VHH binders against RNA polymerase II C-terminal domain phosphatase-like 3 (CPL3). Designs and how they scored, part 23

Target 1, 181 residues: RNA polymerase II C-terminal domain phosphatase-like 3 (CPL3), of Arabidopsis thaliana (Mouse-ear cress) (q8ll04r923to1103)
Amino acid sequence: FASQKLSLVLDIDHTLLNSAKFNEVESRHEEILRKKEEQDREKPYRHLFRFLHMGMWTKLRPGIWNFLEKASKLYELHLYTMGNKLYATEMAKLLDPKGVLFNGRVISKGDDGDPLDGDERVPKSKDLEGVMGMESSVVIIDDSVRVWPQHKMNLIAVERYLYFPCSRRQFGLLGPSLLEL
Key: E = the ipSAE of ESMFold2; O = the ipSAE of OpenDDE; V2 = 0.75 times the mean of E and O plus 0.25 times the DockQ between their complexes.

## First folded at step 17 (VHH; framework vhh_gocatamig_d2)

Design K2 (from Z3 with S100V; at its last look DockQ between E and O 0.77; V2 from the best seeds 0.00; counts 0 for: pae E 2.1 > 2)
Fold by ESMFold2, look of step 17:
Order: sequence, then C-alpha cells, then structure tokens
Structure K2 (fold): chain B 181 residues (1-181), chain A 120 residues (1-120)
Amino acid sequence: as target 1 above (181 residues)
Amino acid sequence: EVQLVESGGGLVQPGGSLTLSCAASGFTFSDYWLAWYRQAPGKKRELVAGIYSGGSTYYDDSVKGRFTISRDNAKNSVYLQMNSLRAEDTAVYYCARVEVSYGEGYTDYWGQGTLVTVSS
C-alpha cells in the first residue's frame, strides 16, 4: 500500500494538540506544568513542551506518535491550520521533526486575511478547492465541523482536546481541564 | 485602538538597501509576534519575515541572508533591514501583528503598507 494512498488532512489545534500562551496560564498551573515538563523529558516520546521562543506551552494528544506512524503508512498526510505560516512552521516541526511525514504538505490559512476588510482580517473557514483538486479522495480529521461548510462528507469530527484551563474557557466550558485533573 | 504605522519605503536601485520601520500602539507589544508581509503586483501576499515574542526569527527562503527583522520592545517598534535588493523585491510591505492568544498564531492586524520599488 506504500505506493497507493489516499490523502488525510489533519487539523492541528484541539485535534492533535492543545497550546496556551504563557500569560494565559495562571501561576499555580505554571508551577505544575514546569514539573510535568521536566518529568516528560525523561520519556522516550515527549508530549509536553515549553516553547520560550514562541511564548507558548503545547501539549500533544495522547497516542499521537503511534497514530502518525500508522497513518503515514495508509495515507499521504497533510496539515491544515487556521494559524499563520509562523505558527504552522513551528507546529509542523514539532509533529514531524525529521520532515518525513508531511514533506511540505502544510496549509496555513491564517495568512489569507484582507488588510482592507475588517470582517475578513482573519479567514473564517477551510476548504480544499485548488489545493488538492479532488475532495472525494481525502479524509479530513478536525474537531470543528463548522469550519468545513463544503466538505462534510469527507469529515471525521473528533472530540476537542482541551488540556489547558484557558482552552476550556475559550469554548465556554466550566469545570477542570485535563491539566487540573 | 491597535495601530501599525509603516515607514521607510521608496525607490531604490538594485543592490541597494532600505530599512522599513513599524511603530505599534494600542496593545501590549511584547506579548505578540510581529511580521512583515509583502504583495507584489499580480501575486498573492506572502510572509517575508517574522519575529516571535521570545525574539527568535523566521525568514522566507527568498530573503534569507539579505533581510533582517528586529524588534525594540522599549520603543514598540519592529524593523526590516533589507539589503542586496533585487527587482523581485518590489512590493507593498505590510507590518503585521500576530495574535497568539487561545493557542494559535494568526495574523489579525495589518498596517496600510509602504511601497518599495527596486528599479534601475
């Protein structure tokens, strides 16, 4: 099957990982995170990262490394983010440090805003028109159904991955986040 | 009110240099990533250079080694030093703020742009 693959389009945020800006994390949670990150570095496969240069914490969804390995054997992998190219470049490096999974197949929609139209400063939806040419040849995994108005037949919607408390608040959810459990 | 005001554009000969400046106001400057984009006639807008909140930089391959982005958090300013300019660098250059709240980096505010023309 190595020479015959369908395309798999993967959302990044809340699908494969969850990120939080340093100043969105309360001091008491930062202390917990620093300890967890130190312990995580002792493991063969890391899942928690503190990125000083970006000013962000990133937590990978459990099982991601095994998933990517197996998916790469069955699919041609693509990343599609609403983030800009600065963000997409860093997350692609994180998910594919050897550059063998995605091979430049990364779409960053967040550069497509219109500087003269305030309502369109940030893109609102994802689409595959002009990128891949054949929507019926792809599977999409994303936590957000409404960002795919034209590709619902290709979409596998997954539960949002919400590790940080600020991410739960972003979606209007009360109660503890996964970090707090 | 968020403001990004570019300056320093103009006409320059091939091989010449320009420094673009962007004065920012209305937000906590040190919390954001900053970027320079450009748009040439007939082309889509493209990211030229970025500088993360921690000071690390990104450059498009077409400008690497010739352009240098920098920021001065005390002056709320971001700069693009452009050296060894070529005709293909002719474009409107936009200073941009990159929002990183809520775990994503996306460009949410743009300046009005400054024209750089590289012509003999």
Scores: ipSAE 0.551, ipTM 0.831, lowest interface PAE 2.1, mean pLDDT 86
Fold by OpenDDE, look of step 17:
Structure K2 (fold): chain B 181 residues (1-181), chain A 120 residues (1-120)
Amino acid sequence: as target 1 above (181 residues)
Amino acid sequence: EVQLVESGGGLVQPGGSLTLSCAASGFTFSDYWLAWYRQAPGKKRELVAGIYSGGSTYYDDSVKGRFTISRDNAKNSVYLQMNSLRAEDTAVYYCARVEVSYGEGYTDYWGQGTLVTVSS
């Protein structure tokens, strides 16, 4: 019998990384970010990126590289995001520069909206459609439990990764951000 | 009010070319990603091409090498040059604005669409 890997479904935003649009970052924080990013470029494994082409900052969760490396040995990795395909594609490239971890196993739901609906920010739920295999063989890592109403038993809820001040504000959190610490 | 207005659709023979245009208004054009989607009869809408605020581009595999997306921020316009058109390219093409908020990208505005028919 050939052993098959279990499937690991990974949320992107606030799970593996945190992004912020340039205009969502205050000037004072931008300066800090630029300095940090310059320092980060000198590290063997980078975690902070300034993407001019996308107009955003992206910070990877600490330990992300080690996690992905280990997970890839045990699991068939999938990315799952409620964002659109443009965003998901770039994040996938970031997390998998060689294309060997996910190999196109990226699910994005941000493009599925009705053109006439006008509100694409309506909360949506996730499901395992598009993920091959039995549900019992799927593990899900996500910061949001509510988006997986039918797959709670498969879900490992993780603490949200919020690096940028704007992300903390989004969730109504007070105090300094990780960027400020 | 945000508006996206497509133009340039029409009937073309296989192997032909068309250029679609989308005129945008009501927002700071340069701050947003833009995209072209298409919907063929009986099929779901699909992303054809995208262009980020910095000018980088994305293409669906089905149109790579044939289609080119570009933007002119001075004219608040995004374009889709379509070459070597095929019958399977027949669809209503939609211009879309993509918003990125708190790290999530999503399409928040659509044009009314322009019909492209590729037929001999």
Scores: ipSAE 0.851, ipTM 0.931, lowest interface PAE 0.6, mean pLDDT 93
ESMFold2 (binder alone), look of step 17: mean pLDDT 81; pTM 0.803

Design K3 (from Z3 with S100I; at its last look DockQ between E and O 0.39; V2 from the best seeds 0.00; counts 0 for: pae E 4.9 > 2)
Fold by OpenDDE, look of step 17:
Formats: C-alpha cells, sequence, structure tokens
Structure K3 (fold): chain B 181 residues (1-181), chain A 120 residues (1-120)
C-alpha cells in the first residue's frame, strides 16, 4: 500500500510572515529596517526582504525554513489565503524558491468576489475546497480561528506574527513592535 | 472616489490584436499594483496579468508570450496589449487595483469591464 501524506494547510499573512508596504513604514523605522535587511543578506537563511518591485517589506516568521523543511517531509503543503492571487503568488515564491514545497498548491480567495462589489475586504470564511483528500487527513495552521467555522477540529491556532508597527496597530496592540525590539 | 474605467474591447478575428486601456482616478496611482482579470461566459473570473508598483509584471501561463501589461503613471493608466488572440480569450476583461495594507494583499476596486470577442 502506498502511503499518502497528510495535508497541511498554511495561512500566509500573520501566520508565516508579515508584510508592510513602504508608505506604511515610518522613516525612522525604515532606517532600522534597511540596516537589519543588510545584515540579513549576509545570513544563510534570510528572513527580512525589501522588495522594491513590489513596494513592500516582508518579514518571515522565525524558524520558518526549518518548519517548512520538516513539514514537507510529513505533509503535502498547501498555502491558503483570502488575499489577492498576485500577492499570494509572490509570497509562495518567497517561501518556496525552488517550487518544490507547494508546487502550485496555493489557494487565494480574494479575487473570487463580485467585481461590482465595492468592498472586497468583507470578512470571508475559509474551507477545504480545493484541498485534496479526506478532511480527517488535513491539518490547518492559521492565526485566525474565526475564518474556519467548519474545520475547527482540523485547526491548530497559532499566535499572530506581527513584525511591523502598522500590523500591530491594525490589531489595536500597544507597545513596541518586534521591529523596534 | 476611486474609479477604474476600461476601454478598447471589441470584436477581433483569431490571430488579431487588441489593446485594452484602464484609466484610473481618485488615488495615488503609482503606489498600487494593477491587474487585468477576465471572465468568460460560464467560467469564474481569472487573473490574466499583473503589474506591481515597481513595474515588474506577472502573467498567467495561458497568455504568456502573447499579452503584455504595462502602466503609465503619468497618465494614471494601465494597458493590456493582446496579440495572437484566440477564441478562448473571449471574455469580459476587468481592470483591478491591488492594495497591500496592514500585512495583507487584496483587490479592492474593479472596473466595469470591457468585452473582448475573438471570433472568425
Amino acid sequence: as target 1 above (181 residues)
Amino acid sequence: EVQLVESGGGLVQPGGSLTLSCAASGFTFSDYWLAWYRQAPGKKRELVAGIYSGGSTYYDDSVKGRFTISRDNAKNSVYLQMNSLRAEDTAVYYCARVEISYGEGYTDYWGQGTLVTVSS
């Protein structure tokens, strides 16, 4: 009997990484980021990226590379985001430079709405549509429990990864950001 | 008010060419990603091409080598040059704005769409 891998569904934003567009970062923080990014470029595994072509910073969660490496041995990996497909595609490339981890298993739901709907930020729920296999064989990692109303039993809730100050503000959190620490 | 207005759609024969335009207003155009989507009859909307704020581009495999997305920030416009058109390219084409905000990327505005019909 051929053993099939379990499926691991991974959220992107605030789970595996945190992004901020350039204009969301204050000048004082930009300088810090640039210095940190320069240092990061010297490391064998990078976690901080300045994407000029996309006009944004992206910070990967600490331990992300080790996690993905280990997980890929045990699971068929899937990315699942409610965001835009362009964004998801770029993040997938970032997380999987060789294309071997996800192999196109990227679900983005942000573009499925009515084009006449003026508010694409309306909260939506996630489901396992598009994920092959039995539900019992699926594990979900996400910072948000509420978006998985029908799959709570499959869900491992993780703490939100908020690196940038603007992301902390989004969630009404006070105090210094990880960037500032 | 944010507005995206597509133009340039029409009837074209297979192998023909067409250029779509999208005129944007109501926001700082250069700060945003733009994209072209299309929706064929009975099918879901699909991403055709995207262009980032820095000018880099993305293409769906179905249009690579045939379509070219470009932007003119001075004119607040994004374009889709479509060459070697095929019957399967028939669809309503939509211009969209992509926002990166608070750690998320999402499409927040759409144009009304412009119909492209490829038929002999």
Scores: ipSAE 0.877, ipTM 0.946, lowest interface PAE 0.5, mean pLDDT 93
Fold by ESMFold2, look of step 17:
Structure K3 (fold): chain B 181 residues (1-181), chain A 120 residues (1-120)
Amino acid sequence: as target 1 above (181 residues)
Amino acid sequence: EVQLVESGGGLVQPGGSLTLSCAASGFTFSDYWLAWYRQAPGKKRELVAGIYSGGSTYYDDSVKGRFTISRDNAKNSVYLQMNSLRAEDTAVYYCARVEISYGEGYTDYWGQGTLVTVSS
């Protein structure tokens, strides 16, 4: 017989981590980030990463490692992103370097759509079509409520994780980002 | 205008080999990930392999060890060497310029595709 664990679907960006492209980071902040990253590399559980091949910085939400460990004992974990497969693969490796948490349960929607139909190239909302058939057997954690029109009763909304200044600007927020504090 | 033109598709026997090529124009080739996707009729498109100008590569598990992606920045070209071909590799193969995307509004460009058929 199959497992009886509930499924936990975890949004990536602004839920578990915050990413910023190199060209979105000002020079003064990049100097701070490089120093922080060098110090962070010495820690057993890292939270700040510089990815040359992706052209980005990624900062993990505090407490993520303990959360994932505990959640994996209670739920069958899934990652969900509106990013493309290249991004999703790298973030899954980052969050699960031994491959024991998600086991390929990574959903990426950024490659969906008909490549010859421009209106279908960019996903507009999230759903679990083709992934899970029992809505009451799934819990979703995401910072964005409006992107889940079909699964509102299964959604736990969390505060956006906004580490980088560019991410605060993206959401129209005033005041310093966590990097600046 | 971004353009990607694939070539090299055809009919091949199981166990055979093909080399796909893609000529790119209209952008600074060295700044981007280039990738090969494939799509069988009626199936979802899937990422097969990708390569960044700095040498980083990606391969789908189903092709790892059999396919090799490479690029020639001087010729604005990307290649897919496909060895040990199987019937399951039958698909239209698309060359793509891919942005690493994590949010709303990503942009990818695809070519017209080249058909690869693996049968005896």
Scores: ipSAE 0.168, ipTM 0.615, lowest interface PAE 4.9, mean pLDDT 82
ESMFold2 (binder alone), look of step 17: mean pLDDT 81; pTM 0.806

Design K4 (from K1 with S53E; at its last look DockQ between E and O 0.06; V2 from the best seeds 0.00; counts 0 for: pae E 14.8 > 2, placed apart)
Fold by ESMFold2, look of step 17:
Structure K4 (fold): chain B 181 residues (1-181), chain A 120 residues (1-120)
Amino acid sequence: as target 1 above (181 residues)
Amino acid sequence: EVQLVESGGGLVQPGGSLTLSCAASGFTFSDYWLAWYRQAPGKKRELVAGIYEGGSTYYDDSVKGRFTISRDNAKNSVYLQMNSLRAEDTAVYYCARVETSYGEGYTDYWGQGTLVTVSS
């Protein structure tokens, strides 16, 4: 679509949402999550999802629906993840159920990571190399500044969204997660 | 307790070869990506090579064709074979564990480092 708006690149994990694999959730927390998910299904705007085919729970950051709607009017929205195409596609559908926000502007690096070609995969920092039209006209929102070494001037860092206990442990943080509160 | 212990650093002549080893303990080694980083004097720490749990590899452009990363899951070890060494390769080399849950790569543990010096 022909737009002259600035581009806004949104990191997914710990920025817009928090995900946890089933095998990383303790059984006591799984019972709580199942009840919360059943109650959440009754709301017009859902924030808690169970994805059986990916084996994970996903919790959206509060206020996300209003944020995305307003941001889409000011920016051309792009999603970015180091996850694979399946994960990226599922999270894009979750965040954009009507398909009007991102319009295929979803960057996934897990299956064809930068600078990967074809079957090669490697751990890398995040960047926008090879993504057309994204240079000095872009704003990036991400929970981690150190993963964007080539785009530090374009980055707005936000507080990590850590709903699940395993996510707090992943970042070496002590104390309860939001689920445990 | 997670531990990563590097070894194999030392002094070599330009054009020489060296093999670095990293012995890992305290976690299920086969589930993680492993990486080698280096830090030269006055420079930031940089990724040199990585290897994911399935065996695919990554190399920084400065070392492609000269360095080879490998892993031995039975011995909980990751290796860096360094050939055709140059003075610019002089650095402290760090073994690192990369957590990849949820599609994000996050380095959560570092070794103490092993010094590689390339000099005549």
Scores: ipSAE 0.000, ipTM 0.121, lowest interface PAE 14.8, mean pLDDT 78
Fold by OpenDDE, look of step 17:
Structure K4 (fold): chain B 181 residues (1-181), chain A 120 residues (1-120)
Amino acid sequence: as target 1 above (181 residues)
Amino acid sequence: EVQLVESGGGLVQPGGSLTLSCAASGFTFSDYWLAWYRQAPGKKRELVAGIYEGGSTYYDDSVKGRFTISRDNAKNSVYLQMNSLRAEDTAVYYCARVETSYGEGYTDYWGQGTLVTVSS
């Protein structure tokens, strides 16, 4: 009998990567980012991206490629984001350029809002409804524990990856960002 | 106040074409992604097409090759050209704004919708 792989559910933002809109980056940091990105383009494995089509910078967490490679051997990988499909699609392409890691196993919740509700950014809960298999066979990696009220036992909480200054400010953190270090 | 106002819906025969328009106001249009959603009777709302800040596009598989989303930043408008319409395309179509603050893409504003009915 072929053993079925366990499922690994991966949060995107502040877990696997950190993104910032162009207009959320200060001019002084923009120059630094451009230089870093130019250097990054020369590397076999890139971690910093300037997405003109999306109007944002994206920085992948260090070690992300090795992690995904190893994890894919042991787990059926799923992406989970509170963002909409437009965002999720692009992030999935970034993390899986060949389409072999996730194979469409991308859950996005940002499209499910009420048209009458003007604020879809209200924090919501995540669940495993879109993940096949028994709950006992699911491992979740996420920076946020509170969004998994029903699946805490499946959750491996990781430290938030905050690369951009605006992301640190978002969480009320003081001091220099990883970009500034 | 953010406003999205759809127009262009109506009755069309199978194989016909329609162009939906969405007029936006109350925000810097060029800074946002836009999207078209639709909701058919008895079904959940679904993303049909999206257009990013730079003009690249996304399409649901069900409409690829038939629908085209475009934007005119000068007119604060987003459009959905719908060709080769099918009965299953019948739905209320909604224009939506996508907020990408802090790198997350959230649909935060919706129009009131415009009805598209494809029927012989």
Scores: ipSAE 0.857, ipTM 0.930, lowest interface PAE 0.6, mean pLDDT 93
ESMFold2 (binder alone), look of step 17: mean pLDDT 81; pTM 0.812

Design K5 (from K1 with S53Y G54S; at its last look DockQ between E and O 0.66; V2 from the best seeds 0.00; counts 0 for: grease 24.5 > 24.2)
Fold by OpenDDE, look of step 17:
Order: sequence, then C-alpha cells, then structure tokens
Structure K5 (fold): chain B 181 residues (1-181), chain A 120 residues (1-120)
Amino acid sequence: as target 1 above (181 residues)
Amino acid sequence: EVQLVESGGGLVQPGGSLTLSCAASGFTFSDYWLAWYRQAPGKKRELVAGIYYSGSTYYDDSVKGRFTISRDNAKNSVYLQMNSLRAEDTAVYYCARVETSYGEGYTDYWGQGTLVTVSS
C-alpha cells in the first residue's frame, strides 16, 4: 500500500509572498521596483513580478523555491487564501508554473461572501474543509494564528513577510520596508 | 454608492445563447476586477468567470469554451456571453466587483442578480 503523505497547508499572502496594488506604490518606489524587477528577470529564480493584468506587484519570500521543492517531497501541498479564486489562481500559477506542486489544491474563501450582508473585508476564520485526510496529518504554515482558532495545534506560525511599504503601513509598522532597504 | 445592475437573463433552450450585461456605477470602473458568479437552486454560489484589468480572464472549468467574459470601461459594463447553454447552467447570475487593495482580491460588491433558465 502506498503511504499517504502528510498535508501541508500554506497561506499565501504575508506567508509565501507579498503583493501590492499598483496605486498603493509610490512613484519613487515604483522606479526602484522596476529596476529591481529588471534585475530579477536575469536571475535563474525570480522573486519579483510586475503583473500588468492584475495591476499588482508581487514579491516572493526569499527561499520560497527551495522551500517548495523540499516540502513537496514530504508533503501534499495545499494553498489557502482568504482572497478569491481570481487572485488565488494567479498566485498558484506563479508558485507552481508547471502545476505539479499543488495540482488544483487551492482553497480560496473570498468567493463565499453573502451578496446581501457579506463584507469580505471582515476577518474570517480558516478551517481545514476541503483538505483531505485526518487533522492529525495536517501541518499549517501561516503568518496569522488567530485565523485558525480550531487548528492551533496544527499551525506553525511564521514571521509575516512584508516587502512593500503599504503592507507595513497596513499593519501599523514604522520604519523602512524591505523594498526600501 | 456602488451599484451593479445585471440584465439579459431569461429562458433559453439547451444549446441556446444569452448575453448578460452588468452596468456599474458609483466607482472608478477601470480600477477593479470584475466577475460573474452564479447560484443554482440548492447549491452554493460559485465563480463562473472573472476579468482582470487588461485582457486576462478566468473561467471555471464548467464553462470553459462556452462562456466569454468581457468588459467595456467606457461604458462601465461587464458582459458574459453564454453559448451552448446547458440545463446545469440554470442559476441566478451575479455581477461582482473585486477589490484588490493590499494585494488580496476580495469580492466586495454584488448585483441583485439575473435569472437564467435553461430548459427544453
């Protein structure tokens, strides 16, 4: 009998990557980003992307490619995001261009809102619905602990990855961003 | 006030076609992604198609090759051309705005919906 891999559930935003809307980036930072992105295109593994269709900059966490490669050998990988499928799909393509890592195992919660009363900006909790297997076989990596009220024992909390200035402001952090360093 | 108003729904036979329209107002239309959702009786709402800022589109596997989403920023409108309609396409179709602030895509506004019934 083939042994079933453990499941690894990965949050996207502020965990694996950080994105910013174009209009959330100051002109001075945009110039820096463009230069950095141009340089990044010359690297074997890219980490900075300018998505015109999405209107977003996306920066992958350092070491992300090595991490995903190693993790995929040990775990069945799942992506989990509070965003909608439009966003999740593009991020999944970015993180898994060949489709071999996640193979459609992408959970998005941004489509579940109520048209009448749904505020998608209201913090919601995550759960393991849609993740196959026993809960005891699931490991969760997320920057946010509070969103996993029922699965704290499965959770490995990681430091929030904030690359863009607007993301730091979002969390009330002062000082220069990683972009500015 | 943000408003999304769908139109174009109705009764159609299997294999038929419909074009849904959504007229948007109350916001800068070009600054948002747009999407069509549908909800069939007794089922949860599902994403049918989405359109980003420029040209790129998303389709649910169930409608790929049959449905086409498009937008006209000059008219503040998004459309869903539905061809080769099937009985299982019967649903209330909703136009939606997608907010992309802080790097995440959230559906934050919905229309009232338009009913599409595919029946012989």
Scores: ipSAE 0.838, ipTM 0.920, lowest interface PAE 0.6, mean pLDDT 93
Fold by ESMFold2, look of step 17:
Structure K5 (fold): chain B 181 residues (1-181), chain A 120 residues (1-120)
Amino acid sequence: as target 1 above (181 residues)
Amino acid sequence: EVQLVESGGGLVQPGGSLTLSCAASGFTFSDYWLAWYRQAPGKKRELVAGIYYSGSTYYDDSVKGRFTISRDNAKNSVYLQMNSLRAEDTAVYYCARVETSYGEGYTDYWGQGTLVTVSS
């Protein structure tokens, strides 16, 4: 049975959040992050997380909690990531701690087993055909236009969310990251 | 060079048990997440179980309660204890390394695989 709502497909990385591996964060930035994380714990909605078991920092895009609450009333929400299921499951738990937003509608493409290439990651194209239901009633939010060659009419492109310096360098961008500002 | 070598596959009756082993070399084992995937004929490869840096684990719902993943950093090895085996568990099982650089999880190396056949 199809939902009576339109579907909203949300890219995870650089759209809703930004993650960095512990050893990709310089020591001076690590100290700043620890202080910010302690302050963030006191807020009603957290945006900065230190995940010891994954070995990663994750920073949520400002406004994400209000966005998800409102979007869930209008759309059937789906998460889509090029990461594997281990990563996707953890990010879904983070974004949906009560388990009421996505209801298992999480697509992880990093389980295909293709090796990562040298310097910059060469992302695979994303496609909803055969993975989800009929795509004619879908809206997609993603920071990367090029990865959706078959669904450009459904795509709302957003500015990449680059909080960590290593993420900014990954995309070859000049100047400071948001953490450094 | 990165190597992942699986062993322990074989023929077993339903309800039986097997332990799969994966010997890793060519990298700092403790710095990676490890996983077991499986692929049955005519199906896509699927994640079965994963183990993070800290030893925290993930299981697919189809194997939860029956399979146990573990790692031994001193032996550079990851294991999959498979209990209460079912015909549906028949597949080639692959040990996999998961790279987490740049804040995502990508499987970047696979073993050769070991065949598990559950047949009555």
Scores: ipSAE 0.625, ipTM 0.871, lowest interface PAE 1.4, mean pLDDT 85
ESMFold2 (binder alone), look of step 17: mean pLDDT 80; pTM 0.804

Design K6 (from Z3 with W33S Y52S Y58V Y102S E104S Y106S; at its last look DockQ between E and O 0.04; V2 from the best seeds 0.00; counts 0 for: pae E 11.4 > 2, placed apart)
Fold by OpenDDE, look of step 17:
Structure K6 (fold): chain B 181 residues (1-181), chain A 120 residues (1-120)
Amino acid sequence: as target 1 above (181 residues)
Amino acid sequence: EVQLVESGGGLVQPGGSLTLSCAASGFTFSDYSLAWYRQAPGKKRELVAGISSGGSTVYDDSVKGRFTISRDNAKNSVYLQMNSLRAEDTAVYYCARVESSSGSGSTDYWGQGTLVTVSS
């Protein structure tokens, strides 16, 4: 049998991207976002999206396209989110519009809840159930270490990507958001 | 001009089946992902199923095992086979194109929709 690539499990929220519900965005920032999104449509690679059907803004982490391209050559890519199926599906499509990167390797833990990942203060845990292969061959990239109690050795912790003011507030951070800069 | 035209909607009894079709034109069909959405009265539009240019599929949990999305690139068409229909499946169903340029997975074009009514 052909040797398989190592698996790379990627968290979505605050790792690859940052999302905010429409009602979490202040009026003053809404206008700015609309203008930025309009400008973003003219760029070769887009990073800012407005999803009407989900009622949210999504901002991709800078360099994400290059990262995914390079990673896909070395790893079998998996998405993992504590969000619901709909959110996970939309984010997967956003990050992989042709379905060549993830090919359905998307895990979501929420069904009836908020389409976004919940508050970090709420106890939640992730596991590698559904990820094919040996656990020793899995690398995890996530901004949250505590959600992987059984797989800390597989985890590469990354700095949270927080674009929206509401996301900064969620983590108790002061100062201007990336949106405001 | 990009066009998406849905067909196949109608009245069906609970437990019945329908097949929706979406005919696309005005773009290179094989390069794009397609999706079906639905909107019930008083509710937000929601994703039902999606299919990538490569044929990978995704489904909302509420329709998984009952609905099947497929595409025929030769006919520039995407389909939604709906089995075991329920009253809660009643909605206007929309075909949508997912953006392929600039790394976007967002929908950029919509059909006019086709009404599916599930009622005894």
Scores: ipSAE 0.006, ipTM 0.247, lowest interface PAE 9.9, mean pLDDT 88
Fold by ESMFold2, look of step 17:
Structure K6 (fold): chain B 181 residues (1-181), chain A 120 residues (1-120)
Amino acid sequence: as target 1 above (181 residues)
Amino acid sequence: EVQLVESGGGLVQPGGSLTLSCAASGFTFSDYSLAWYRQAPGKKRELVAGISSGGSTVYDDSVKGRFTISRDNAKNSVYLQMNSLRAEDTAVYYCARVESSSGSGSTDYWGQGTLVTVSS
């Protein structure tokens, strides 16, 4: 009989990485980020990226490369984000440059329905019903419990990864971000 | 006021081609990603193609190799070249602006849509 792997569904933002638009980063922090990115380029496993074409900085959570390598041996990996298809595709390329981890198993906002008129009907939850077999044999890692009303028994909630100051402000948190430490 | 105006839809035979255009106004066009979505009757609106502010593109697997998205920042316009059209491509096509706050990139503004009908 062919063996079956369990599925591991991974959230992107604040779970595996943290992104910030150029407009959300103060000039004093931009200079620090550029120096850190230059140093990071010299390392075999990159964690800090500047994407001119998307106008954003992206910082990967520490330990991500080792985690993905080990997890891919044990699980069939899926990405599931409330972000749009463009963002999801770019982040999947970033996390999987060889294309061997996710193999197109990327779910984004456009895949589970968009509201006709934009912001007023934005989907507020994630659901695995449309992915056959996954609901009963799946592990989910996400920083947000409330986005999984239908799958709480499958969820491992993790601490939000907040590298950029704007991301701390988004969640109403006081004090310095990891960039500032 | 953000405005997205689609044009170029119409009736076309299977195997034919159409070019859709979207004229944008009311925002700094070059700072945003744009996308084309489509919605067939009774189905969810789905992504067709997207193009980032820097020109990077993404395509749904069903249209890859047949459709090409492009943008012209000088004209504040985004285009969808649709070749080798099939009956399954029949839908209302929407131009959309991608909201760019803090990493998520959700869609925040839609055009009115332009109808594409592929029929013999």
Scores: ipSAE 0.005, ipTM 0.215, lowest interface PAE 11.4, mean pLDDT 79
ESMFold2 (binder alone), look of step 17: mean pLDDT 81; pTM 0.808

